# Designs tried in a protein design chat: VHH binders against Ubiquinone biosynthesis protein COQ4 homolog, mitochondrial (COQ4). Part 22

Target 1, 235 residues: Ubiquinone biosynthesis protein COQ4 homolog, mitochondrial (COQ4), of Homo sapiens (Human) (q9y3a0)
Amino acid sequence: SDGAGPLYSHHLPTSPLQKGLLAAGSAAMALYNPYRHDMVAVLGETTGHRTLKVLRDQMRRDPEGAQILQERPRISTSTLDLGKLQSLPEGSLGREYLRFLDVNRVSPDTRAPTRFVDDEELAYVIQRYREVHDMLHTLLGMPTNILGEIVVKWFEAVQTGLPMCILGAFFGPIRLGAQSLQVLVSELIPWAVQNGRRAPCVLNLYYERRWEQSLRALREELGITAPPMHVQGLA
Short names: E, the ipSAE of ESMFold2; O, the ipSAE of OpenDDE; V2, 0.75 times the mean of E and O plus 0.25 times the DockQ between their complexes.

## First folded at step 8 (VHH; framework vhh_7b2m_4)

Design i05 (from f01 with S106P; at its last look DockQ between E and O 0.05; V2 from the best seeds 0.00; counts 0 for: pae O 9.7 > 2, grease 25.2 > 24.2, placed apart)
Fold by OpenDDE, look of step 8:
Structure i05 (fold): chain B 235 residues (1-235), chain A 120 residues (1-120)
Amino acid sequence: as target 1 above (235 residues)
Amino acid sequence: EVQLVESGGGLVQAGGSLRLSCAASGFTFSSYDVDWYRQAPGKQRVVVASIYSGGSTKYSNSVKGRFTISRDNAKNTVYLQMNSLKPEDTAVYYCAAGLDTYLWGPEDYWGQGTQVTVSS
């Protein structure tokens, strides 16, 4: 591998062989423990190159997506005005996102940086995907429990086609009880798939410009429906 | 069949206390947010207290310090302890459960409500 320096912050240049090994290792680990987010991340970065190109191209074709690619907004504790978000009306995207973070004790900074993507722009795309993940929880009204995570992964899988999402979507349910699994398969997955297909590419949303927007209005705009009523009591 | 049943309402004097119960059947609360709403005559339904799946709680300003929402997962019941009741607390109280009860309220599971009347 020609001694080319890092292409972006945290970039770790890897040979094709190294990437292959990382992909295999991360896949194995992810299968063993689907809650290893770090392994899922590695798998996504090492196997998602083609898919990321498609996503990038999709973003380029959208005016808002193109702007995002140009301006490279980040969602982190350093970029978020938490005071502003707190001051927004209840039901707004910003307020509900903040609520989500607080209720679930999640920080925007918990996402691993991109390391193994050998293209700066594509590295951003996958970073954006990661940072938008919690926003998708907010949009879909999904908690961060196992069931909620699986639902979001199905939605993401449909939206992005990323291998890591697909893997997470399929293997996530392995630890669910029979009842939960039934509800997941009969109600939640179809809902996630339907909404994922209906909604435009969610990476093309400039969320940072929509904090004041009603979450309800945004859901309507995106065609996101309420979760199935029968999806209750799933541990 | 998924059902929510509210109970514990009644007539109480100002300064008194009531404990409302919301019992779920057909599902468990553990993975859902649960909200208590109230609707006074001629007024809109408003959320008064919420308990999230993670266990955190939220209260409206009007009931902070007086009301306490809690849950018993073993009994599949959510409670609203109402202390220092005021006449303005008079309303039908509803329990709602969903993945996001605040935002998806109309599509959530609702009980039939229980009447709370606070006399002066």
Scores: ipSAE 0.006, ipTM 0.260, lowest interface PAE 9.7, mean pLDDT 85
Fold by ESMFold2, look of step 8:
Structure i05 (fold): chain B 235 residues (1-235), chain A 120 residues (1-120)
Amino acid sequence: as target 1 above (235 residues)
Amino acid sequence: EVQLVESGGGLVQAGGSLRLSCAASGFTFSSYDVDWYRQAPGKQRVVVASIYSGGSTKYSNSVKGRFTISRDNAKNTVYLQMNSLKPEDTAVYYCAAGLDTYLWGPEDYWGQGTQVTVSS
């Protein structure tokens, strides 16, 4: 409620009216400027409560997901042993995750802390989802350019049902040129949707215990196939 | 010069055993995932066994329990132990090595194949 104090470190309690205004404003701003990742975060936090509850309940029913909820692992600069990950062979999950970070010039700490979720456990779930997002880029082989983000959003929409993922998947393409849009609709969306349906719930995967695993083996385990084309070179 | 060479094929009676070897030269095999494929006459090439760089293995249903894949990184070699052979195992067997980078990477390396013939 409005009168309750913080439920976790960064929590900002808000009224239902404030949440409505934040949701509307952040949705508008994210459509206007898709690089406002802070607005995407606000949108997810203010609109996702029912879906987050469904995701949390699914995680509780999965043995690996339940362990994640109990242990609350984090993928951040302070929790990762970067030296260990650097020492892993090329093609391991950990080494390729580092390659993703380097190629795209991002860090695990780029994602904002959770602020507007009024349940401590659900706040962890959306925080975990945001950290797993970079793992999905690594698993799917998608860059962080506009087309790559849209493809990942389609996968995430199928996997999670989060309103922000559905909005990003559906409205993100309005910023694409004709060539990219044609390829997205005819080839990449079908691929992302099929992989999203085939793969188990990716939030139930304890990535921190799999750094040494062959990325090829993990992709096979999840039923993830190569995309029909390389997205990195598409303008 | 990058090369994969299969060996150990031949003619064997049904119920018998063969051990195939795949030796790599020109690259370090240890970071690669290795598959054994087979191609029967008139059929598409299919995977029968895989061993990943981390040591885990996977088998097709048609060979599970009969074939065992293993690797010796010090010798740069992968083995396929084939027991309880059946006439339907008759095929050219290929070794392939690949790895996936974040952006999926290039085509796998392939050997030339070794013929396995299982007689009734």
Scores: ipSAE 0.378, ipTM 0.696, lowest interface PAE 1.6, mean pLDDT 85
ESMFold2 (binder alone), look of step 8: mean pLDDT 82; pTM 0.830

Design i06 (from f01 with E107Y; at its last look DockQ between E and O 0.01; V2 from the best seeds 0.00; counts 0 for: pae O 11.3 > 2, grease 25.8 > 24.2, placed apart)
Fold by OpenDDE, look of step 8:
Structure i06 (fold): chain B 235 residues (1-235), chain A 120 residues (1-120)
Amino acid sequence: as target 1 above (235 residues)
Amino acid sequence: EVQLVESGGGLVQAGGSLRLSCAASGFTFSSYDVDWYRQAPGKQRVVVASIYSGGSTKYSNSVKGRFTISRDNAKNTVYLQMNSLKPEDTAVYYCAAGLDTYLWGSYDYWGQGTQVTVSS
């Protein structure tokens, strides 16, 4: 392995062969045991390279996306002005995002770093994807229960085409009971797919510049409809 | 400050029982998937039991029928009831929590672990 140092923080350089072996191994293990979370992660990172290129290119074609790629904004506790967000009007993106964090007791810092992407820019793209995940919960009005996560994952799968999203979307329902599964299939998945198709690429949104924007206005802009009411009462 | 704290580990004879606790502070388990891991000396860390945000549970084959994972939201604690313990169950047990562990493949929080030793 030629001594090329890491391309970014937490990067683990791998040869094509190693990556292939990791992909194959993780796939096999994931098939054997779909609850191997670590294998799902490895599989996602090792198989997502092509899709990430497509996403990057899509971002480059969008003025706002291009700016994001250039400026590399991060969504973390160190970058967010929580006091500012708290001072924003109810119904604003920033206020509602903060509310989401508070209500669900989550931190924007709770995502694993990228490791197996052999391109610094693509590594950022996947990092952005990860950091925007909770924003999508806010945007879609989805809770952080398993049902809500699956819905968001379906939306993400449609939006990004990332293998990990697709896999998660398909295998996620394994965790659900019959009733939840019925609602998921009959109402939530169609809703997620429809909204995912209709909305522009959500990675191209410079969220950090839209904290003051009405969430409703943003949803309208993106063509996102109200989620089915049944989600809040399920799981 | 967010923290997971495992407790309940110790020394037990084969055939005995232990109840591990994983207590969360700074966040609530209600929306999280929680997995119990164990790591034996010289071995890889492996999942033994999972409780999902939807309430479903999963067990590794090695502990099926012997271990039970449960959640008490009021206490913000997840438990692992371990019955019929075997020497092979000797390990450091870790609690891990994540919002999207299956779909996203990562955990948000990890405990420091608790030692379980089963003597023959």
Scores: ipSAE 0.006, ipTM 0.214, lowest interface PAE 11.3, mean pLDDT 86
Fold by ESMFold2, look of step 8:
Structure i06 (fold): chain B 235 residues (1-235), chain A 120 residues (1-120)
Amino acid sequence: as target 1 above (235 residues)
Amino acid sequence: EVQLVESGGGLVQAGGSLRLSCAASGFTFSSYDVDWYRQAPGKQRVVVASIYSGGSTKYSNSVKGRFTISRDNAKNTVYLQMNSLKPEDTAVYYCAAGLDTYLWGSYDYWGQGTQVTVSS
């Protein structure tokens, strides 16, 4: 039962039954409309507790991950100096992150706050994961179209094991045309899985201290290779 | 008018040194990652050294400890200092400048190459 009050800003304490209903409802809505990111967020918050603990413990063992857990950096409009990022050299992580945001017409602030995780540290971990998701688009070179999102979900599923990533990876392809599905299965999934296994835990990267780093150098550091094809024009 | 020009190649005895230069004209190196490649006769072109826009460097195992890559952004030039040269280093050396965007593989500028020949 729910005997705890709010544990962090925006926290909504819920019972196990309430979590089950939220998980089922959000899963159904996310399948119906995958662009309902608020429902994907609810699904992640209500279904990921055990894997969030594994991720948190892994971050604690890594020196950079431990700093992130201690300092709780955020990637949002209120914490980013967008003018400074715009001034960075083209091809730097920070400049290419802005390019990703601009060409895909997304913002760091498009994500709802974490509400249904009943542990403050784990709530930060899932919040950090959501913010890192756009970094993964930048690192992997994936647009926000349906195919690009599915490829990122495969990488995330391998990296994190989060139930929402696994579900998105397996059920997202339902909406693809035959050509995109063939390319996904034969080329992109193997690539995403290989890179997800090879790369270190991407939650352990303190991206806010790496804005000036060459994107090419960072990709090489992480063992991330070029995708087998350009997915910007595929759907 | 956009080009990369390699220079500094030539014939040298084993154990000797050469310094290659890669000068950019018509654009600036400041945000570009620059690689030195080499192509031995009948072989594929392979990277031997890289210098990233942030200044970090990487070397192939075959040249590590013997070659040093550096850049001078004021002169729009990247250098490859090659020491302790071996006959196996004989190749045409190319510089290449690339810029990774989030979409990968955004630019490649290549020089025409400079011959390095190491005699025993």
Scores: ipSAE 0.224, ipTM 0.579, lowest interface PAE 2.6, mean pLDDT 84
ESMFold2 (binder alone), look of step 8: mean pLDDT 83; pTM 0.831

Design i07 (from f01 with L103E; at its last look DockQ between E and O 0.64; V2 from the best seeds 0.00; counts 0 for: pae O 9.2 > 2)
Fold by OpenDDE, look of step 8:
Structure i07 (fold): chain B 235 residues (1-235), chain A 120 residues (1-120)
Amino acid sequence: as target 1 above (235 residues)
Amino acid sequence: EVQLVESGGGLVQAGGSLRLSCAASGFTFSSYDVDWYRQAPGKQRVVVASIYSGGSTKYSNSVKGRFTISRDNAKNTVYLQMNSLKPEDTAVYYCAAGLDTYEWGSEDYWGQGTQVTVSS
């Protein structure tokens, strides 16, 4: 094992075999418990290399995406001005994001650091993906319950093509009741797919520069429509 | 009670100008998106201008360059300055405040509208 030092903070060099084992193990665990975000993360890192390259390239082709790749903004409690966000008007991206965090008891810091991606830039891309996940909840108006997570995962799958998203999207519904499953298949998945296809790459959004923007305006810009009413009742 | 009251409408000749006002009570405009709609006889209601809570503005193509939406936070009023009016601009103009919540629960508050008539 050529003693190549870590490429970035928290990088753990792994052999292909180790990656394979990690992928298999994490997949199994993620299927068993979809709330194991750490396992989902491992799965994404170990299986997403090719897809991450595509995403990176897509970001490079977009002026805003390119800037993001250059400036490497992070979404964490250390980088967010929560006071500023709190002071923003209701309906703004920043205010609604903050509301999401509060209501769902989610912290931006709950995201696992990237460890198993053997490219520094791609490691950032996947980190950005993780950090933007909660923003997607905000954009889509999806709660963090099982149904909401599945919907977001479908959206992400369409947007990114990441294997972990695809896997999560397909296997997530296994735990749903019949009624929820029906709504998911008949309404929510089509909605997520349609919006995912219509919206530009959401990784190319410099969210940190759009806190003041109306969430409505942003949704309109992205072509994101309101979810079916059934989702609101399930929150 | 949330109320919106439009004013400033009237009869004007083509090429003329009007300034519409939308005064809000019961809530603060600065916290919400505000839209001006118009509805011509026999036509659907359409958005003509929007001012978002973040301060950005948007205009329909039909009014772009002629209409300006603005707000006065102190007066809790949104304005629509309409210049170079055309007969096609004849409509009832409505002010709406979009109260979009995280859960897409939008409650739109509407005024009663103000008639704008542009004569040829």
Scores: ipSAE 0.007, ipTM 0.236, lowest interface PAE 9.2, mean pLDDT 86
Fold by ESMFold2, look of step 8:
Structure i07 (fold): chain B 235 residues (1-235), chain A 120 residues (1-120)
Amino acid sequence: as target 1 above (235 residues)
Amino acid sequence: EVQLVESGGGLVQAGGSLRLSCAASGFTFSSYDVDWYRQAPGKQRVVVASIYSGGSTKYSNSVKGRFTISRDNAKNTVYLQMNSLKPEDTAVYYCAAGLDTYEWGSEDYWGQGTQVTVSS
């Protein structure tokens, strides 16, 4: 019932009942089609309030995380200097991020903005998490095929506890073949969980300041190990 | 052709010093992360020191404070200064240069090794 101006651009204020309906509808749609990332976004925005507060509070306690919350950097087509990244040495985070984009034929996400989070700071936190997702693909060496996305989601679920990550981790495999499912359960999930527990909070890393850093060095800093197999070549 | 050549190994008394060099030819060394490994007789090859393309360094616990890794990109060379040598440091020392891609592919080059022997 709040008629004041938007808390942030694109904010859509909703009542608790409206949030419940959006959460139920988006959860049903995301379970029906796990690639509906727009519905996963709605689900995260309408169900994540308590977890987002925990993530925000831990970011505030970390000097780098606090700087991210203050400066509000963005990783998108409009904020990246792709020419600068292309000029970086091979094996740097920036060049390998571009390789991830090229190999998987994707671009930085400029999708619909965050809409249903009723706190401006928490809206940034969930937006940052979405942008960090592609960095996690790069760090973990995971492609954007269905198996790779599920593996990243398991890592994210361990790291964040966000309801949308937990749902994606447990229900995302609905379209996997038997071989991929066996490999996922026996080898990839244990690897993703182990690395998720070992790594520091990945939301506290200011990736935009690390483009020149060796990817090997960053993986070692975070305690991220090579996966047990090449997921990109698995049919 | 691409190759790494180690030099500077030899026989030294305990407490002495050696400086190992790793010179690269056939590629630009500056974008690569460089590791020094050693392999003692009958043991597995282990990393002793690393220098990353950005200049940061890392050392194993057994050599911290005694060994220093450095790089000179103009000379396409990486050095390992080894001080306060102990008989336990006796090994073949290898230089390796590599980089990791996003998909955990690597483009790695290895030298043939240089023997370091520390007498008691």
Scores: ipSAE 0.476, ipTM 0.744, lowest interface PAE 1.2, mean pLDDT 85
ESMFold2 (binder alone), look of step 8: mean pLDDT 82; pTM 0.825

Design i08 (from f01 with A96T; at its last look DockQ between E and O 0.89; V2 from the best seeds 0.67)
Fold by OpenDDE, look of step 8:
Structure i08 (fold): chain B 235 residues (1-235), chain A 120 residues (1-120)
Amino acid sequence: as target 1 above (235 residues)
Amino acid sequence: EVQLVESGGGLVQAGGSLRLSCAASGFTFSSYDVDWYRQAPGKQRVVVASIYSGGSTKYSNSVKGRFTISRDNAKNTVYLQMNSLKPEDTAVYYCTAGLDTYLWGSEDYWGQGTQVTVSS
């Protein structure tokens, strides 16, 4: 293993063989337990290289995306002014994001750092994807239950084409009851796909500059429609 | 009780101006997005202008450059300045206030409308 030092913070250089093994192992584990976010992350990092290049290129072609790639904003507890977000009016992106975090008892810091991407810029892209995930929950109005996660994964799969999203979208339903599965297939998946196709690349949004924006305004801008049903009470 | 009250409508000649007001009461107006709709006789209700809680505005193509929407949160009032009015602008104008939250819990309030008539 040529002694090339880490390309970025938390980078773990791996051989192709090691990556393959990690991919296989993480895939198996993710299938076994879809709540293993760490395994999903590993799978994404080890299998997503080509797709990440496409996403990066897409971001470069967008003025806002290019700026994001240049400035590399992060969404974490250390970067967020939670007091500011709390002070924003109800219905603002920032306030509603905070509401999402609170209601679902999640933290921006729950996202695993990127480790296995052998390109610094692509490592950021996947990190951005991870950090934007909760923002997508906010935008789509999806909870963090299994059904909500699957819906978001379908949206993400359409938006990004990332293998991990695709896998999550397809295998997530395996644990759902018949009723939930029916609703997922008949209503929620079509909705997620339609919105995912209609919306521009959500990675190109500079969310950190839009905290004051009305969530309604942003949803309209992105063409995101209300889900066909409330998912919080389902599954 | 939540109320939206439109005012400022009336009869005006083509090329004239009107200023509509939408006064809100009974709720925290500053958090709401406000839309002006109009409905002409025999036509569907359509949005003409929107002002969001963040201060951004949006206009329909038919009124762009002629109409200006603004808000005064201290007065709980939204205004629609209508300039260069045309006969096609004749309609009942409605004000609506909406709030969109994380779980799509939108509250929409509507006024009773105000008649705007533009004569040739």
Scores: ipSAE 0.741, ipTM 0.884, lowest interface PAE 0.6, mean pLDDT 91
Fold by ESMFold2, look of step 8:
Parts: sequence; C-alpha cells; structure tokens
Structure i08 (fold): chain B 235 residues (1-235), chain A 120 residues (1-120)
Amino acid sequence: as target 1 above (235 residues)
Amino acid sequence: EVQLVESGGGLVQAGGSLRLSCAASGFTFSSYDVDWYRQAPGKQRVVVASIYSGGSTKYSNSVKGRFTISRDNAKNTVYLQMNSLKPEDTAVYYCTAGLDTYLWGSEDYWGQGTQVTVSS
C-alpha cells in the first residue's frame, strides 16, 4: 500500500497506517518528554495534511507568499551571512534575530529536516514554518523557556491551525507551576490569540529580504503589540 | 551629553510652509526610529510623522500629503517639511528618537519642542 517513493531530499515514504502509528507514538512521546524535538517533528509531519494544503493555498494567493513558494528560501547557518547580520544596527530585524539566537543559545540548524510529508510543496511549507518559528520568537519578544514556547504555540495555533501547534498550546501548560499558569491563562494567552488573529499570515513574509528593516516598523506592519509582561523571569 | 534640539518653528500665514529640524548630538540618528509629535493647546500630544532607521516613513491622516519627513545622515538631522499649513496645525512640535529590541527594550529621547503658529 506504500507506493510513493522518495519525493525530496531526506524523504521517507510511509503508508497511511505507518503514518497513524508514527503520529500516535510521537504524540505520546512528545507529551512525555517535550525535549524530544524529533518526536515533535514526526508528529507535525504525520498529521495536518489538510491544514498544510490550506496554508499552501493561501500562500499561493499572496504575492510575497507565492514568491517564497517559488524561490524556496532557507534560514540556516549555510544560507545566512552572520557577519553581515552582526554589522546591522541595533533594532534591525537581522541584528535582533542574532540577539535572540545568542541569548537563548540556539542556532538556525537546530531544526530537523522534513522527512514524512508525501508532497514536496507541502514538505517545504512545514519546513518553512519551523524556520519561521525563530522569527516569531524575535517578533513576539519570547524566550525559548517553557512559558515562552507555549505562548508562541498559541500564536502559531491561531495562525496555522496545525494539529501539533494546537496540541502543544493546549497540553504544554500541564508542566507549569501555578504562578506561570495563572499568568499564562489570564494575560498571555489572550494577548497571543489577539495578535495571532490580527497579524497577517507570517509564512507570507520574506524575512531574508528584510534583515535591514527596523523591528519596530515590522512589528507595526504586522500589528504585533508588546506583551503584557516580560516572560524571561517566569517558569 | 545626548540631546535632541528642534528648530525652525515660527509664525506663518495659512497656506504657507515651514521646515522643522531635529539635530542630534551624543548619538547617531541613523540607528534610531524618529517620530515627530505635536501638542495643540489644551490637547494631548499626538504623533504626526515617523521615519524608521531603514528609511520607510509613516504619516497621520491629518497631515498625509502635506508633510514630509526626511533625514540627512551627514548632518545627523531629521526634517519635517510642512506645506499647505492650516490654523489647525498650530502646536508645539516635538522630535523623538527610539528603537525596539527583541525583548521590547527601548531607548527613547525627546526634544524640548518648537512652537508653530499658523494664522488665518
């Protein structure tokens, strides 16, 4: 029943039954250990086919989104000129993206390649979403601690509708202390949902051509407002 | 010492023009987003024009098409060209400079203001 061959670099073709088992297993493992980023990736790749089609279709209707689908830009160590980004003024998108990477001790290559999506264009869409995730941290001003990731997941769930984002948003808070949970529910979720509904689809922005743009100007363009509190000091 | 100094205000007849200047000392404007605000008598201070560090501009609806914000990096100065002035433009005009960082940190400076009076 597994008749599809490899469709892109790293592709691992799977049958619908294999996808079901991978989705169930990866969901269970990701809830058990959220640091299994490989299991989160497997979950995202084995679920959400209809939602990925909706996202791709809306990207095709947007001129900038269509250009992204055509040109297939990547955000990785091999494609970024880190020296140029470092030379940009404080407050530019590129400089503040580097600040995000440095403060949180992450790199663009932390994201795994796409493997289990059986359509080449949809595989690019989910891969682009993963790379844009770090741009969202920069735009929203969110750290990579547990609370910050949950807040970003709420924004992403509203923006994308991807099952993995909805599951992360709903079940991620189980591991928070009472103070962080109270702040999340009363302040941060309403803010994330409001901003996610107001902003245009963030997959339609060609970030690689905006490094010199003022972060303040970009936030204003997207309708993104400051969060009600700083998240860095919370668990 | 970091300072913003506005100049170019004065009395002008309706339909006339003025050019306001905002000169920075102690830092370089090219890295900052700059706003012009105005405060009419008895009113709240409102933004009228912005120029971002990347060069893009934004205007309030009340001044769009009549006012132009610009910068001269060699002189470390931002300008507000005000054309087709109306009595409703009478206000104290303020220059501000600031930026946003990843974690929403900001550094903002304000000038002392310059009076613009437009007579009918």
Scores: ipSAE 0.454, ipTM 0.717, lowest interface PAE 1.1, mean pLDDT 85
ESMFold2 (binder alone), look of step 8: mean pLDDT 80; pTM 0.804

## First folded at step 9 (VHH; framework vhh_7b2m_4)

Design k01 (from i01 with G98E; at its last look DockQ between E and O 0.01; V2 from the best seeds 0.00; counts 0 for: pae O 7.6 > 2, placed apart)
Fold by ESMFold2, look of step 9:
Structure k01 (fold): chain B 235 residues (1-235), chain A 120 residues (1-120)
Amino acid sequence: as target 1 above (235 residues)
Amino acid sequence: EVQLVESGGGLVQAGGSLRLSCAASGFTFSSYDMDWYRQAPGKQRVVVASIYSGGSTKYSNSVKGRFTISRDNAKNTVYLQMNSLKPEDTAVYYCAAELDTYLWGSEDYWGQGTQVTVSS
């Protein structure tokens, strides 16, 4: 219903340092302002839109990514055959994805509507990113506790450049205890950044056709290594 | 309980062929990725071929085109067909079973090894 027609006629180029300062300033305003949801939405619309276009354009150039954009697969309770996934061998992507869901007591569903993107292809890209997030937890071996989510956000920030991921990566740690923060900074961030740089764009993987694939094989294909420690129970 | 038993090793002339077998028991074979490693005299153990639970394969550069890994899940057996053997292939060959979980906790098993000797 609310289709935006934004006017961006006054484009002002900014340096990487200027972009960082603006992102930090807007993050501070969102934390300080009691209407933080509105400020986060405005940030997503104004800055995330460009990043979504970049992600979509690179998906179009990749044969597997282009197929995903065309076929629009979904990873949700309504589209998954959970019985089939449960029948797969332990150590397969599908079985380990179910193990991730079970251990963390979460479901695959993301039901939030995407209303800030007035382009259906870009709306699919952000929806796909949300669904792939749980695949990243599975691939990286990260739980859904505070520490694990922050580590995934660092990986996602490197991979996607999405402003919401960058903000979560930098400001999520304020909720951590001292020991978890020390481990995050000294061990986990370097690991997440290195793996994020090394792995190909994870949005270009057609996970729905890889459920039977060995998780070990997939991690090796992506260049993803084991984390320096187990993060379960550390946060 | 858990066993990996290699067989098919022996002495062969350069240019010849051997077929190694690895019989597995005591675990769910179809779930595991299977590897062949070798350890030459005075060297460290290195992987030469892998076959993943999904059926894909990977080879070291030193054996590509000469060795073929395969598996028979009905017989719980992994094979290594070794053709065009060279004296440099002389080593103890080990079968290994590996499995990654979401949290990276691997349950790995190793065989005792079988000697392959290639004479010039």
Scores: ipSAE 0.496, ipTM 0.747, lowest interface PAE 1.2, mean pLDDT 82
Fold by OpenDDE, look of step 9:
Structure k01 (fold): chain B 235 residues (1-235), chain A 120 residues (1-120)
Amino acid sequence: as target 1 above (235 residues)
Amino acid sequence: EVQLVESGGGLVQAGGSLRLSCAASGFTFSSYDMDWYRQAPGKQRVVVASIYSGGSTKYSNSVKGRFTISRDNAKNTVYLQMNSLKPEDTAVYYCAAELDTYLWGSEDYWGQGTQVTVSS
């Protein structure tokens, strides 16, 4: 530690050298054992400072993004009104998100807390990124299997430029069979890249205010096309 | 090689009890969420109980209060204690190991299943 006090809850102050070591170590471990999701988090936090600054600035330039930065909404089991989401019509963002959570047995609470970002606002940005990840699955219609995650990572990489997303996008495919890899390269990656480039910054969406919105309408608003059919049942 | 082997199934009378075991090998057991699914004839496979890597548990409404899921990480085994069995519990029970990773996505493994038959 550099002797500075914590800037936020769970903050662990680190020197540039320490961050470098953590980055190198976490990268190595993440590549060695892809199940070390905690190392992915460390890698994101230690390498993402510049990128997070850019993202923050992008959010500040957007009225909705600025409001998010000001109000600091959180997506967790404690903040979500599951009853409300359940009561929403089929096809709504909220109902589809809930369905996603249920079908994929994912909890919003599975995200690791931010620790190694030496700026409180940037720490929130990366936290927000983590918490909207599952929302992106919902938005893109991607499952949580390996193939779906890779597609989301490509989308995220294009959207955010975060090193951890880039890493996931490029190295994820090493676990795929030939058929899945072929589909990924020929259809899914191009789709993810195209949609990632076309869509506005998805961190500027105040999702909590859009539960009632049709997922289709939201996709149209963002310019996101329907996901390729090959995503279902693969990998 | 990843293996999940279920055992403990069989025929039991209504109101009886069974204890299912699932022995896991070939992966880091403690890192995975473990689940028990069941599939009745002509029905879809459904989750009945889950125990997460952190030890928390979740049950379907149909088995809540009757079934208990537990795990022994030292033995790489997950258990399902089934009490007060009903004919409606008749199904093939499957053990599943699931891991959700942020970077690489989700991975799941399945056993071959064990038959549980509850007679009236």
Scores: ipSAE 0.014, ipTM 0.300, lowest interface PAE 7.6, mean pLDDT 87
ESMFold2 (binder alone), look of step 9: mean pLDDT 87; pTM 0.886

